# Designs tried in a protein design chat: VH-VL binders against TATA-box-binding protein (tbp). Part 4

Target 1, 182 residues: TATA-box-binding protein (tbp), of Cenarchaeum symbiosum (o74045)
Amino acid sequence: MLDPRTRPRVVNVVSTSDLVQRVSAKKMAAMPCCMYDEAVYGGRCGYIKTPGMQGRVTVFISGKMISVGARSVRASFGQLHEARLHLVRNGAAGDCKIRPVVRNIVATVDAGRNVPIDRISSRMPGAVYDPGSFPGMILKGLDSCSFLVFASGKMVIAGAKSPDELRRSSFDLLTRLNNAGA
Key: E = the ipSAE of ESMFold2; O = the ipSAE of OpenDDE; V2 = 0.75 times the mean of E and O plus 0.25 times the DockQ between their complexes.

## First folded at step 1 (VH-VL)

Design e11 (framework fv_erenumab)
Fold by ESMFold2-Fast, scan of step 1:
Structure e11 (fold): chain C 182 residues (1-182), chain A 125 residues (1-125), chain B 110 residues (1-110)
Amino acid sequence: as target 1 above (182 residues)
Amino acid sequence: QVQLVESGGGVVQPGRSLRLSCAASGFTFSSYGMHWVRQAPGKGLEWVAVISYDGSNKYYADSVKGRFTISRDNSKNTLFLQMNSLRAEDTAVYYCAREDITIFGVVEYYGMDVWGQGTTVTVSS
Amino acid sequence: QSVLTQPPSVSAAPGQKVTISCSGSSSNIGNNYVSWYQQLPGTAPKLLIYDNNKRPSGIPDRFSGSKSGTSTTLGITGLQTGDEADYYCGTWDSSLSAVVFGGGTKLTVL
């Protein structure tokens, strides 16, 4: 049996926030650690990556921000706060507070051994497994999570809204695989 | 037989554009993420771009952002790289390569298991 | 400079063991899976190792990978003349949102 307490490794946290004001495209184009090109994506956004960020922040001229590539909720929220501070310090936005929201947590789980998805997929209600189309088995979880399970024992969990939800979804996935004969 | 075949390379002047194609066969193209990787003469491998299996998610190396566009046509089993504002430092052999896992908002790098033979791009006067 | 650091060259005699190192940081090797590629002269790269230490079908067991902290190594035992090639480590860099490669190591079989 697979160990349902196997700890998932967070690969990416997507979080968002809103400055509730427009951001100056002219200032973004001149800022350090910011890529802004009016020919790219119709000039609607820039990308901020300061030293120490695990990922980067997309900043829309509407004031909306998306943090991607961070490996924890704290790091993802930290990227949004750093981007806000960087924009304000460079005059691209006025001073403001933000309220970050987690949109998606993606994590991997490694079972440490092969998982017989070709054998167990028929025993799992709702499983989609067509090796002619995609080598992994696709499953829906509870509370908006989705799972990809590969024969190698590597798994992907996407759609969690908190670390607690991720832990519960990981437990659910591994338990369902065990009940199907993994 | 799983195969990738690049085409569209050639000699082009700085500032011009070129479009590369990669024809896939022997596997379900729409199920795999795809990469472009280049190699300048006598140099090492440099990653260029990746596109998810459904085309919804793309990432680029900082050296090509704003100039290159990766795209795909799953109905024709073809990957593309549109290269604009070409520079001398873009001179390289361009390879397309297959990746197993790419999903929206996340790229999972599991290794590039199938590579094409490459197509040569030379940017010179 | 490449983001991942490899020695530019390594050499050994047939039948010997050689180890090729690759060093990175927490944003790449430290928190992501590593792959190794072999490039024979005049050919496209070939995947040797994925997920730090797994071999694709058809890769002999004399090739091995290992990862510790922010470094990874490729081991080749029973060295053969046909192993003479350039070897590259590769991984995802979470801070760049990009795939990064080492600078490559030229293996010469003496």
Scores: ipSAE 0.000, ipTM 0.452, lowest interface PAE 14.2, mean pLDDT 86

Design e12 (framework fv_erenumab)
Fold by ESMFold2-Fast, scan of step 1:
Structure e12 (fold): chain C 182 residues (1-182), chain A 129 residues (1-129), chain B 110 residues (1-110)
Amino acid sequence: as target 1 above (182 residues)
Amino acid sequence: QVQLVESGGGVVQPGRSLRLSCAASGFTFSSYGMHWVRQAPGKGLEWVAVISYDGSNKYYADSVKGRFTISRDNSKNTLFLQMNSLRAEDTAVYYCAREAYDALFGGDFSELDYGMDVWGQGTTVTVSS
Amino acid sequence: QSVLTQPPSVSAAPGQKVTISCSGSSSNIGNNYVSWYQQLPGTAPKLLIYDNNKRPSGIPDRFSGSKSGTSTTLGITGLQTGDEADYYCGTWDSSLSAVVFGGGTKLTVL
């Protein structure tokens, strides 16, 4: 039996926020730790990566921001706050508050043993398994999550909107695999 | 699964008010910007208003500025359009629409800029003369 | 009056390729991303293309978008009778602080 309490390991969190004001392209072009090229995306955005960031933040001149590459919600939100402070300190934006929102969490789960996906896929409603095309079994969750399950016992959960949804979806996945005879 | 359902349309006299609602289901409503778009009989699409995911930013077409107010209640997954001082030119089918967004994985990303990926069926507003 | 200009109609035979143009200015298409929408008779619009050239899931690769300067085009290859519809380009206009649409193009499959 697989342990449905097995903790997923978050590998990427995408979060967004809005400065609710336009950002100066001229100031972004001059800022340290910021890459801005007016030929890229028609000059719509710059990329901020400070030494402490796990990933980076895309800052649009509209004021919208996207944090990618962080390995936790806290780190992802921290990147957005750091980008805001960096923009304000360099005069690219006025002082403001932001309210970050998680858009996508991707996590891995390792069963620690092989999972017989060739045997159990026929018992799982909605499962897609065609080893001639892709070596993993594809499953859909009840909400925004999708699952990839490999014969090695490694699994991917994508599409979660919160840590709680990720935890519930992981439990759901492992329980469904157990019910199918894993 | 993902759907938007408009309601509140009807026949009203010029100068009166009407409030449209848009009920969202099957997705995390609070993560998306939302639009109102209208279409007069036999005419093309005309954008009306947009509201950011958290309600802090709003933009309006010049033709409705000062008369229409867009709002949302994220706890109820509902978008609203309050229409005051209605004119014959406001006669149209009103659609609510969700700002488009990409699935983001493994450090890949995309930003959407006022594209609309999910639309409701529309609700008809007729302002009688 | 539309701020983005599209031809009012285009026609082609099944299996052919058709392109629909949309022209604007620096304040809209020139500096912002473009979306394309399909509206079948009596239905709500459906997103075909966003961010100039990306397709939502479920949109076949017969549909493509491109942008050059202040103009954008929607390409449809392998034209089918089910493609008969009105097609609209749309984008943000920074001078108006508003989303603007083209006037629409009616595609007839002969």
Scores: ipSAE 0.000, ipTM 0.460, lowest interface PAE 13.1, mean pLDDT 85

Design e3 (framework fv_erenumab)
Fold by ESMFold2-Fast, scan of step 1:
Structure e3 (fold): chain C 182 residues (1-182), chain A 126 residues (1-126), chain B 110 residues (1-110)
Amino acid sequence: as target 1 above (182 residues)
Amino acid sequence: QVQLVESGGGVVQPGRSLRLSCAASGFTFSSYGMHWVRQAPGKGLEWVAVISYDGSNKYYADSVKGRFTISRDNSKNTLFLQMNSLRAEDTAVYYCAKEGYDILTGYPDYYGMDVWGQGTTVTVSS
Amino acid sequence: QSVLTQPPSVSAAPGQKVTISCSGSSSNIGNNYVSWYQQLPGTAPKLLIYDNNKRPSGIPDRFSGSKSGTSTTLGITGLQTGDEADYYCGTWDSSLSAVVFGGGTKLTVL
């Protein structure tokens, strides 16, 4: 039987924030650790990646920001704060405060053993399993989450809006697998 | 109790190196940017360097750029300043200071330094 | 010389009001939040004002800050002998990518 309390490992957090002011495209083009190309997407955004960032931050000239590629909520929020400071410190934006919001958490769960998805997929309501097109079993979770379950016992949980939702969805997934005979 | 304690100061000859440390306690060190600020005897405050909460971004005063390196070890709650090619004009009390801005809670002050250590003295003379 | 300009000294009697000025440019005070620091003789600096006009917990309301354009001022009312100190303004300078301080103002309580 799988342990429903197995802790998921966060692999990507997407967070957003708004500077509530326009950002100077000219200053972004000149900034270190910032990639801005006016020929890309109509010059609507630049990308900031400082050396210690796990991922990067997309900065729109409207002032909206998106943090991607961080492996925790803390790191994702930190990327937004670092991007804000970098923009302000280089004169691309005026000094301001931000309120980051989590938009999506993606995590992995390792069962530590093979999961017989060939056998259990027919017992799980809503499961989609077609190994000719994709090797994993696809499930819809409670709330905003979705699940990918591989025969290896590796699993992916996507769409969580908070660490609490992630924990509940992970428990839900492992419980459903056990009830189906995993 | 929020506290910063500097160490590593001393008397050194011109051209030599020295490493300062700043031990932090009483707050989540990894959530805050950290600064080094110095003050020569009888003179005003001169900012030296800043390092972001995770160590990924650093800025230096022009007077020390290329000679000094700021770094941090979040697992040990410690800030460092590596000072190379020391000059007589680097003689000062060196303070470490914490930014008031917490990356998770958004404490209002990005530039204000709300906690300071007591300082460590560096004297560059022959 | 300092990037931000402060008078070198000010003086007043106990109970009076003093105002300490600090002037800069658009790359520093004009575009960024300003802080003020008090340094008593032999001690580390202490934050008095942040975000142009806000006081940290424990700072009495007789200390105030204000900002207009590229200048900022520190006001001290009800002056006390314990206020004898050096006062510094400070902010980020986006053209230098550096924190800049004023040269400091020595306040003498006569």
Scores: ipSAE 0.022, ipTM 0.600, lowest interface PAE 7.7, mean pLDDT 88

Design e4 (framework fv_erenumab)
Fold by ESMFold2-Fast, scan of step 1:
Structure e4 (fold): chain C 182 residues (1-182), chain A 124 residues (1-124), chain B 110 residues (1-110)
Amino acid sequence: as target 1 above (182 residues)
Amino acid sequence: QVQLVESGGGVVQPGRSLRLSCAASGFTFSSYGMHWVRQAPGKGLEWVAVISYDGSNKYYADSVKGRFTISRDNSKNTLFLQMNSLRAEDTAVYYCARDEGFGELLDYYGMDVWGQGTTVTVSS
Amino acid sequence: QSVLTQPPSVSAAPGQKVTISCSGSSSNIGNNYVSWYQQLPGTAPKLLIYDNNKRPSGIPDRFSGSKSGTSTTLGITGLQTGDEADYYCGTWDSSLSAVVFGGGTKLTVL
C-alpha cells in the first residue's frame, strides 16, 4: 500500500503582503533589479527580482506585494522581505514592517509506482476521470485543496493555504487511494 | 537500515571550539530536515538547531545563536554542528535527529529517527 | 523553565491507564502540531506520537495522543513495566522560531 506520510514536494508558493503605504513609481523605474514599465497595467506595478530570489515579487504602487515562483513558504516570505528591504534602501518606500500571508501552495507527490486510476476511480466518491478529455483523475480534498492523480503515480496537490493544510491534504489523498485499493 | 551516528564529542575547555558530525545511512538524506537536540546531565531535552533539506534555511535556539553553526553535506550524507565559544552550560549529550517536515515545507512534523548521541563536556 | 508545562512525575500499577498532560500557548501547541517522545533510561528518545494523534509504525495502540486548544495529552493504557521512561511533548513555537519541549514526565510503574 501507499505510505500516507510520503512527503509532498512544494513546486510553487504564492504569498502576499502589504507595505501599508504607497510606493514611488518614479523610484521603482530607476531601481536596479526592478522592471517598471508605465505601459504595463497602466503603471500600477513593478517587478523585483534580486539574484537571491527563486521567483519574483510584484509591487503595486498601492503598497501591496505578491511573491510568486518560490519553492517553499520560507523562500516566498523571504522574497517579500527582500523586496521590502530593496524598496526602502532605494527610497521607493519608507521603513516598515510586513506580515506575509500564504495564498496558495502547489506541490507534487510521487507514489513511486503506478496507480490504477482506471480501476479505482469508480470506488472513489466525487472522483472525475474521463481519459478522453484529461489523462488524470480529479479529486476534491478537504478545505481548499484539489488533487490530480495520474496512472504513473505522479500527483499534484493545489490550493493549500498553509503547510499544515498541505500536509493534511497529502495524508488524506494517499489514505483515500489506499482505501480504494491502490 | 535507517541510522544516524554522531561523533566528535569530547572534553574541552571553556572558550574553545568543537565540531560534531552526524553520519546518515539507509535513507535519502537530502529529502529530510535535520535537527540537533541536546540533554544536560539529569535534565530534559533542549532543542539546538535545525537545517532544511538543501541547507538554505537554518534556525537556532537563542542560547546558541552567534556561537553555533549548523551545516550539511548532502553528497556525503553528513550533518555538522560547529560549536564556538563553548561554555560550561553547553555540557550535554548531543543528538542528531531527522524531520521530514523540515525538509522543503519548513514545518516541524516530529523527529522520527535519532542517533545514539555524542557527549560534550566543557570543563577546566 | 520549559516553555511547555508537564507534571514532573506520574505513577500507576501494571495494567492500569495513565494520562500525561502538556500545556502551552497559542504560539506553540495552539497553532502547531504536537509530537510525543519516550526516553528509556540510557537511550535516545523515540517518537511515539506525531501530528497530535498519529502513531508511527511499530508503536502499540496502547499509546494515544490528543490536543485541545493550547493543551495536549498522552494516554497510555494497559501499563507494562517496559513503559517506565521519561515522556516529552514537543512542538514548533512560531514566536520563537524554535522547537520547544516540555520539561519531561517520569513514569513509574509500581
Scores: ipSAE 0.000, ipTM 0.461, lowest interface PAE 15.3, mean pLDDT 88

Design n1 (framework fv_nisevokitug)
Fold by ESMFold2-Fast, scan of step 1:
Structure n1 (fold): chain C 182 residues (1-182), chain A 123 residues (1-123), chain B 108 residues (1-108)
Amino acid sequence: as target 1 above (182 residues)
Amino acid sequence: QVQLVQSGAEVKKPGSSVKVSCKASGGTFSSYAISWVRQAPGQGLEWMGGIIPIFGTANYAQKFQGRVTITADESTSTAYMELSSLRSEDTAVYYCARDLGYDFWSGYYFDYWGQGTLVTVSS
Amino acid sequence: SYELTQPPSVSVAPGQTARITCGANNIGSKSVHWYQQKAGQAPVLVVSDDSDRPSGIPERISGSNSGNTATLTISRVEAGDEADYYCQVWDSSSDHVVFGTGTKVTVL
């Protein structure tokens, strides 16, 4: 039987925040660790990646920011705060505080053994499994999560809005697989 | 459970240097920043600086720039604070604290604190 | 230099409400955090991000922040609340973490 308490490994966190002010395109174009090209996306955004960032931050001229590629909520929020500080220090934005919000957590779970998805997919309501198109079984979770389960026992959980939701969704997934005969 | 354990009390002469250690256990050292805060006897709290191990960047309070060096060793989950050119005014309890600020170069707040290290500078 | 001013002391009777202010120009634009420190002990975080209460901290402790004043409110005060309290912000203009001057709360 699969252990429903197996810890998921976070591989990507998407979070957002809003500076509630416009950002200077002229200053962004001149900043170190920042790429801004008026020909890209209608000149609406730039990209910040400082040394040490796991991912990057997209900064819209409107003041909205998106952090991607971080492997924890703390790191994702850290990228947004780093981007804010970098913008303020270079005169591209005025001093402000921000409240980051998690939009999507993607994590992996490894069962440590093969999962017979060819056999159990027919026993799982809502499961989509067409190996001619995609080798994994697709499932919907309780909250906002979706699941990909591969025959190797590797699984992907996407769509969690918090670490607590991720843990509950992981437990739900592994329990449902056990109930289907995995 | 996150726990921060600091090295023991030190007695130093004016002009010397002191290096205090802070070992983190129970949590992911690389996921958080570690700051150093001191408190002279009967006085308030004073931030000295902090480091985010995952980014390898330290930030120092202007008052201490040039005299303080904050480092971290992820392999041993230990942060260090070295203060040079000691004066009698540097006599204080020195705390390490976990910084949950997510702000790369400055901490917002400290949720776990070490027990403190008393450094006495006297001649 | 950006400074957080607190009253040096506040005296309050058991069961009453203590209010500790933290004053600075435009402090409402910053996130304020509060620490409790008992004699001989390390500080303990009691309020983060203006009004968030960490797990384990009593509901009778709360915070607010607007304009030029942040306030820590301790309702139904008990003897165990006797301690020094410090507010704290990050000042982006100087890139410094700034602590308040501290307030000694005495429960008489």
Scores: ipSAE 0.006, ipTM 0.448, lowest interface PAE 13.9, mean pLDDT 84

Design n3 (from n1 with heavy chain D99E L100G G101D D103V F104W W105G G107Y Y108D Y109A Y112I; framework fv_nisevokitug; at its last look DockQ between E and O 0.02; V2 from the best seeds 0.00; counts 0 for: pae E 16.7 > 2, placed apart)
Fold by OpenDDE, look of step 2:
Structure n3 (fold): chain C 182 residues (1-182), chain A 123 residues (1-123), chain B 108 residues (1-108)
Amino acid sequence: as target 1 above (182 residues)
Amino acid sequence: QVQLVQSGAEVKKPGSSVKVSCKASGGTFSSYAISWVRQAPGQGLEWMGGIIPIFGTANYAQKFQGRVTITADESTSTAYMELSSLRSEDTAVYYCAREGDYVWGSYDAFDIWGQGTLVTVSS
Amino acid sequence: SYELTQPPSVSVAPGQTARITCGANNIGSKSVHWYQQKAGQAPVLVVSDDSDRPSGIPERISGSNSGNTATLTISRVEAGDEADYYCQVWDSSSDHVVFGTGTKVTVL
């Protein structure tokens, strides 16, 4: 039986922030840490990546920013703050405050053993398992979360927008698996 | 007014462990990162690690990996720092400090500090 | 590892301006925070995010950050400003909080 209180490990955090102003495409393109090509994406966005960032920050000319690839909320928010600093100090944006918001937390749970998804999938309402199309079992969770369960015992939780949602979803997933005879 | 109140001074033998507590009052706790910072006599500030209580997972400075354990109890709004295999060089004042709200976007400045806990390691 | 370097000491006469530097490679790309620590007391945040001043901190204390140097400026220095001052950043590469080496400000 799986321990429902097993803590998921965060592997990716998506967060956003709004500069509430237009970003100068010209200035952004001139930034060493920025990749911006007017021919790509219609010139709507650039990517900021510094050596210290785990992931990258997409910056739209509208001032919207998306941080991806960070493995913690701190790192995710840090990327946004760092991106803002670069934009402001290079004149691509005016001085401003940002308030990062978590939009999606992707986490993994490891059962530490195989999970017989071929056997239990038929016992789990809403489960989708078609090994010819995808090797994992797909489940919908509470809130906005979705689950991927692989035979190896590796599981992915996506869609959580807060730590509480992640906790509840992880508990829900493991409980449902136990009830199905995992 | 938000305050962090730490446990009292400790005197420990080399090789033993110490566990210091930090209780938050007067405000929210779970979404703020609590860090531990120590200061040896006459020396500077040294970050040891931190925890976001609502996540329950701590991160540590490389120097203390494997020797320090940081935990938090949301029900009592208390953070803990346990340091094992104590040596004389661990003699220091240990501070807990609140960094920011990592759920709502506040960042990494330590705006609230505990009063400090002196830990003396001597044979 | 990422390291912040501060001068060990700064001496200043009352009424004059003290400047404390915090040096590191490309520190201008980071948010720098500053703390004041008086003898026998816990540190107090005096500047956040390079130049923001927390409530209760006098306007004569300010911060700046660009290039490879962050600077804490204390104008019209008073005897009560005698303390140790530390800069601090978060290093994204290591996911570590890093403090500067500290500067002792002496009011002559």
Scores: ipSAE 0.110, ipTM 0.701, lowest interface PAE 4.1, mean pLDDT 91
Fold by ESMFold2-Fast, scan of step 1:
Structure n3 (fold): chain C 182 residues (1-182), chain A 123 residues (1-123), chain B 108 residues (1-108)
Amino acid sequence: as target 1 above (182 residues)
Amino acid sequence: QVQLVQSGAEVKKPGSSVKVSCKASGGTFSSYAISWVRQAPGQGLEWMGGIIPIFGTANYAQKFQGRVTITADESTSTAYMELSSLRSEDTAVYYCAREGDYVWGSYDAFDIWGQGTLVTVSS
Amino acid sequence: SYELTQPPSVSVAPGQTARITCGANNIGSKSVHWYQQKAGQAPVLVVSDDSDRPSGIPERISGSNSGNTATLTISRVEAGDEADYYCQVWDSSSDHVVFGTGTKVTVL
């Protein structure tokens, strides 16, 4: 039996925020730890990566930001706060507060044993399993989450919008696999 | 390879609205902007607006402001364009197009286009 | 408002060179993209970022961009190059995508 309380490992968090003001392209072009080129993506955004960031932040001249590549919600939100501070300190934006929002959490779960997806896929409502096109079994969660389950016991959960949703979706996935005979 | 697959042709009466869908097949919208571009018979390409799905907020060309609504559902990798108060001059092929990989800095041009949806507005 | 001006048509004989211009103030500071559209088909990206050629596009097709003029050059023209061509930029001041007026290339 799989333990449905097994904690998933977060591999990527995407979060966004809005400075609610335009960002100076001219200042971004001159900033350290920032790549801005008028020829890249039409000059609509720059990319900030400070030495402490796990990933990076895309900063649009509209003031909108995307944090990617962080391995926790705290780290993802931290990247947005760091980007805001860096922009303000270099005069690319005026002082402001931001309210980060989680957009997508991707996590992995390892069952520690093989999962008989060839046998149980027919007993799982909504499961898609066509090994000729993709080796994993695809399932949809009750929320916006989707699941990939491999015969090796490795699993991917994508689409969670909060850590609590991720925990509930992980529990749901493992419970459904157990009920199907995994 | 990712394809953009649009909904089928529509025939509408003046004053009605139309909603066209655009689904990413074989991939997702994860780091891309999606734009809607129309082309009236024998005319050039006209940008209507675009959306970065993750932000949920679209920007629109001034000509269409107040009549067009562009939305996206990341969970189904589908973008939508709804045009209201249709007039005969709205008869056109409507395209969705994917723009750039702004997260990783790959391409910033419209590299993949949908097949187009013909919308005919007639009495 | 920012506008990209193209000649309405260009006629060229097979084996010759077609040049399609895209004119606008200080367009050389912007990234210009070019699309080919054949009758009844969706546009196809043929040049990105002024001069980068996507995979599958013949080397005979090239681009340049400087000052007030971007140019798409099609060398050793073939019948299959007959199409409408559009240039495109993003205009930062309006936050809008701008397409050129389009050029019909006829191979005689």
Scores: ipSAE 0.248, ipTM 0.725, lowest interface PAE 4.8, mean pLDDT 88
Fold by ESMFold2, look of step 2:
Structure n3 (fold): chain C 182 residues (1-182), chain A 123 residues (1-123), chain B 108 residues (1-108)
Amino acid sequence: as target 1 above (182 residues)
Amino acid sequence: QVQLVQSGAEVKKPGSSVKVSCKASGGTFSSYAISWVRQAPGQGLEWMGGIIPIFGTANYAQKFQGRVTITADESTSTAYMELSSLRSEDTAVYYCAREGDYVWGSYDAFDIWGQGTLVTVSS
Amino acid sequence: SYELTQPPSVSVAPGQTARITCGANNIGSKSVHWYQQKAGQAPVLVVSDDSDRPSGIPERISGSNSGNTATLTISRVEAGDEADYYCQVWDSSSDHVVFGTGTKVTVL
């Protein structure tokens, strides 16, 4: 039996926020820890990466920001807050407050053993398993989540919008696999 | 954890100057902003200015029109506030407080306060 | 100049909820911090960045900020909550710290 309480390991969090103002391209080009070149990507955005960031923040001239590469929601929101502060303190944006939103959490679960997906996929309603096209079993989960399950016992959960949703989806996935004979 | 310990109470005559010290202990000094906030008897809190010791540059509230000088000595972990041309309305408790680490984007609030220094300006 | 307006006083019975407001034009765009000051003591930070609690501050103290009003909420009020409370922002346009006018909370 798989342990339904196996903790998923977060590997990427995508979050967004909006400064609700335009950002100065000229000021971004002059900022430390910021990569901006008007000749690259049509001048529509810059990238902020400080030494403390796990990933990076893309800052659009429109004021929209995207945090990628953080391994927790806290770190992802931390990257957006640090980017805002950096922009404001360097005069690239006016004083503002942001309300970060989680867009996607990707996590892995490792069963630590093989899972017989070729046998159990026929017992799971809605499962898609076509090894000629893709080696994993694809399964819809709770809410916005999707699951990939590989014969090695490695699994991917994507589309969660909160740590609680991720935990519930992981529990649901492992329970459904057990019920199908994993 | 950081503690801020201020110099003792002072009684001053109008027209003189006062210099209040604020010594940090138990933590990092140079990278944290130190602000000075005063409170007249029965009145609210009034920000006077602040300094980030590692940069040595002070920022002053406009009201104090060149009367306030804020400095820091990293070797002693001590910040100073000097107020000149004292008037009776300068009678107040003067606090030092640690701001968040806004140079590195960590904090924007006063999370540690000194005990306060009463300065009485006799009329 | 940017000013933060608070009611001068709030009276509340023990066990009830006190709400202290901090009003300013578009204060919801700023990070609001709250301080508690008991008689004869230095201020203590009780809420930072609208709703974050420093270490050691009980869960029953909370904050919110939207539109033109920030609010400090003290649930299950105790006698020890009797104090003056101040809101505070950093105004980037003047590069100055601004404190609210202060609210005296009296526990009945």
Scores: ipSAE 0.000, ipTM 0.443, lowest interface PAE 16.7, mean pLDDT 85
ESMFold2 (binder alone), look of step 2: mean pLDDT 90; pTM 0.935

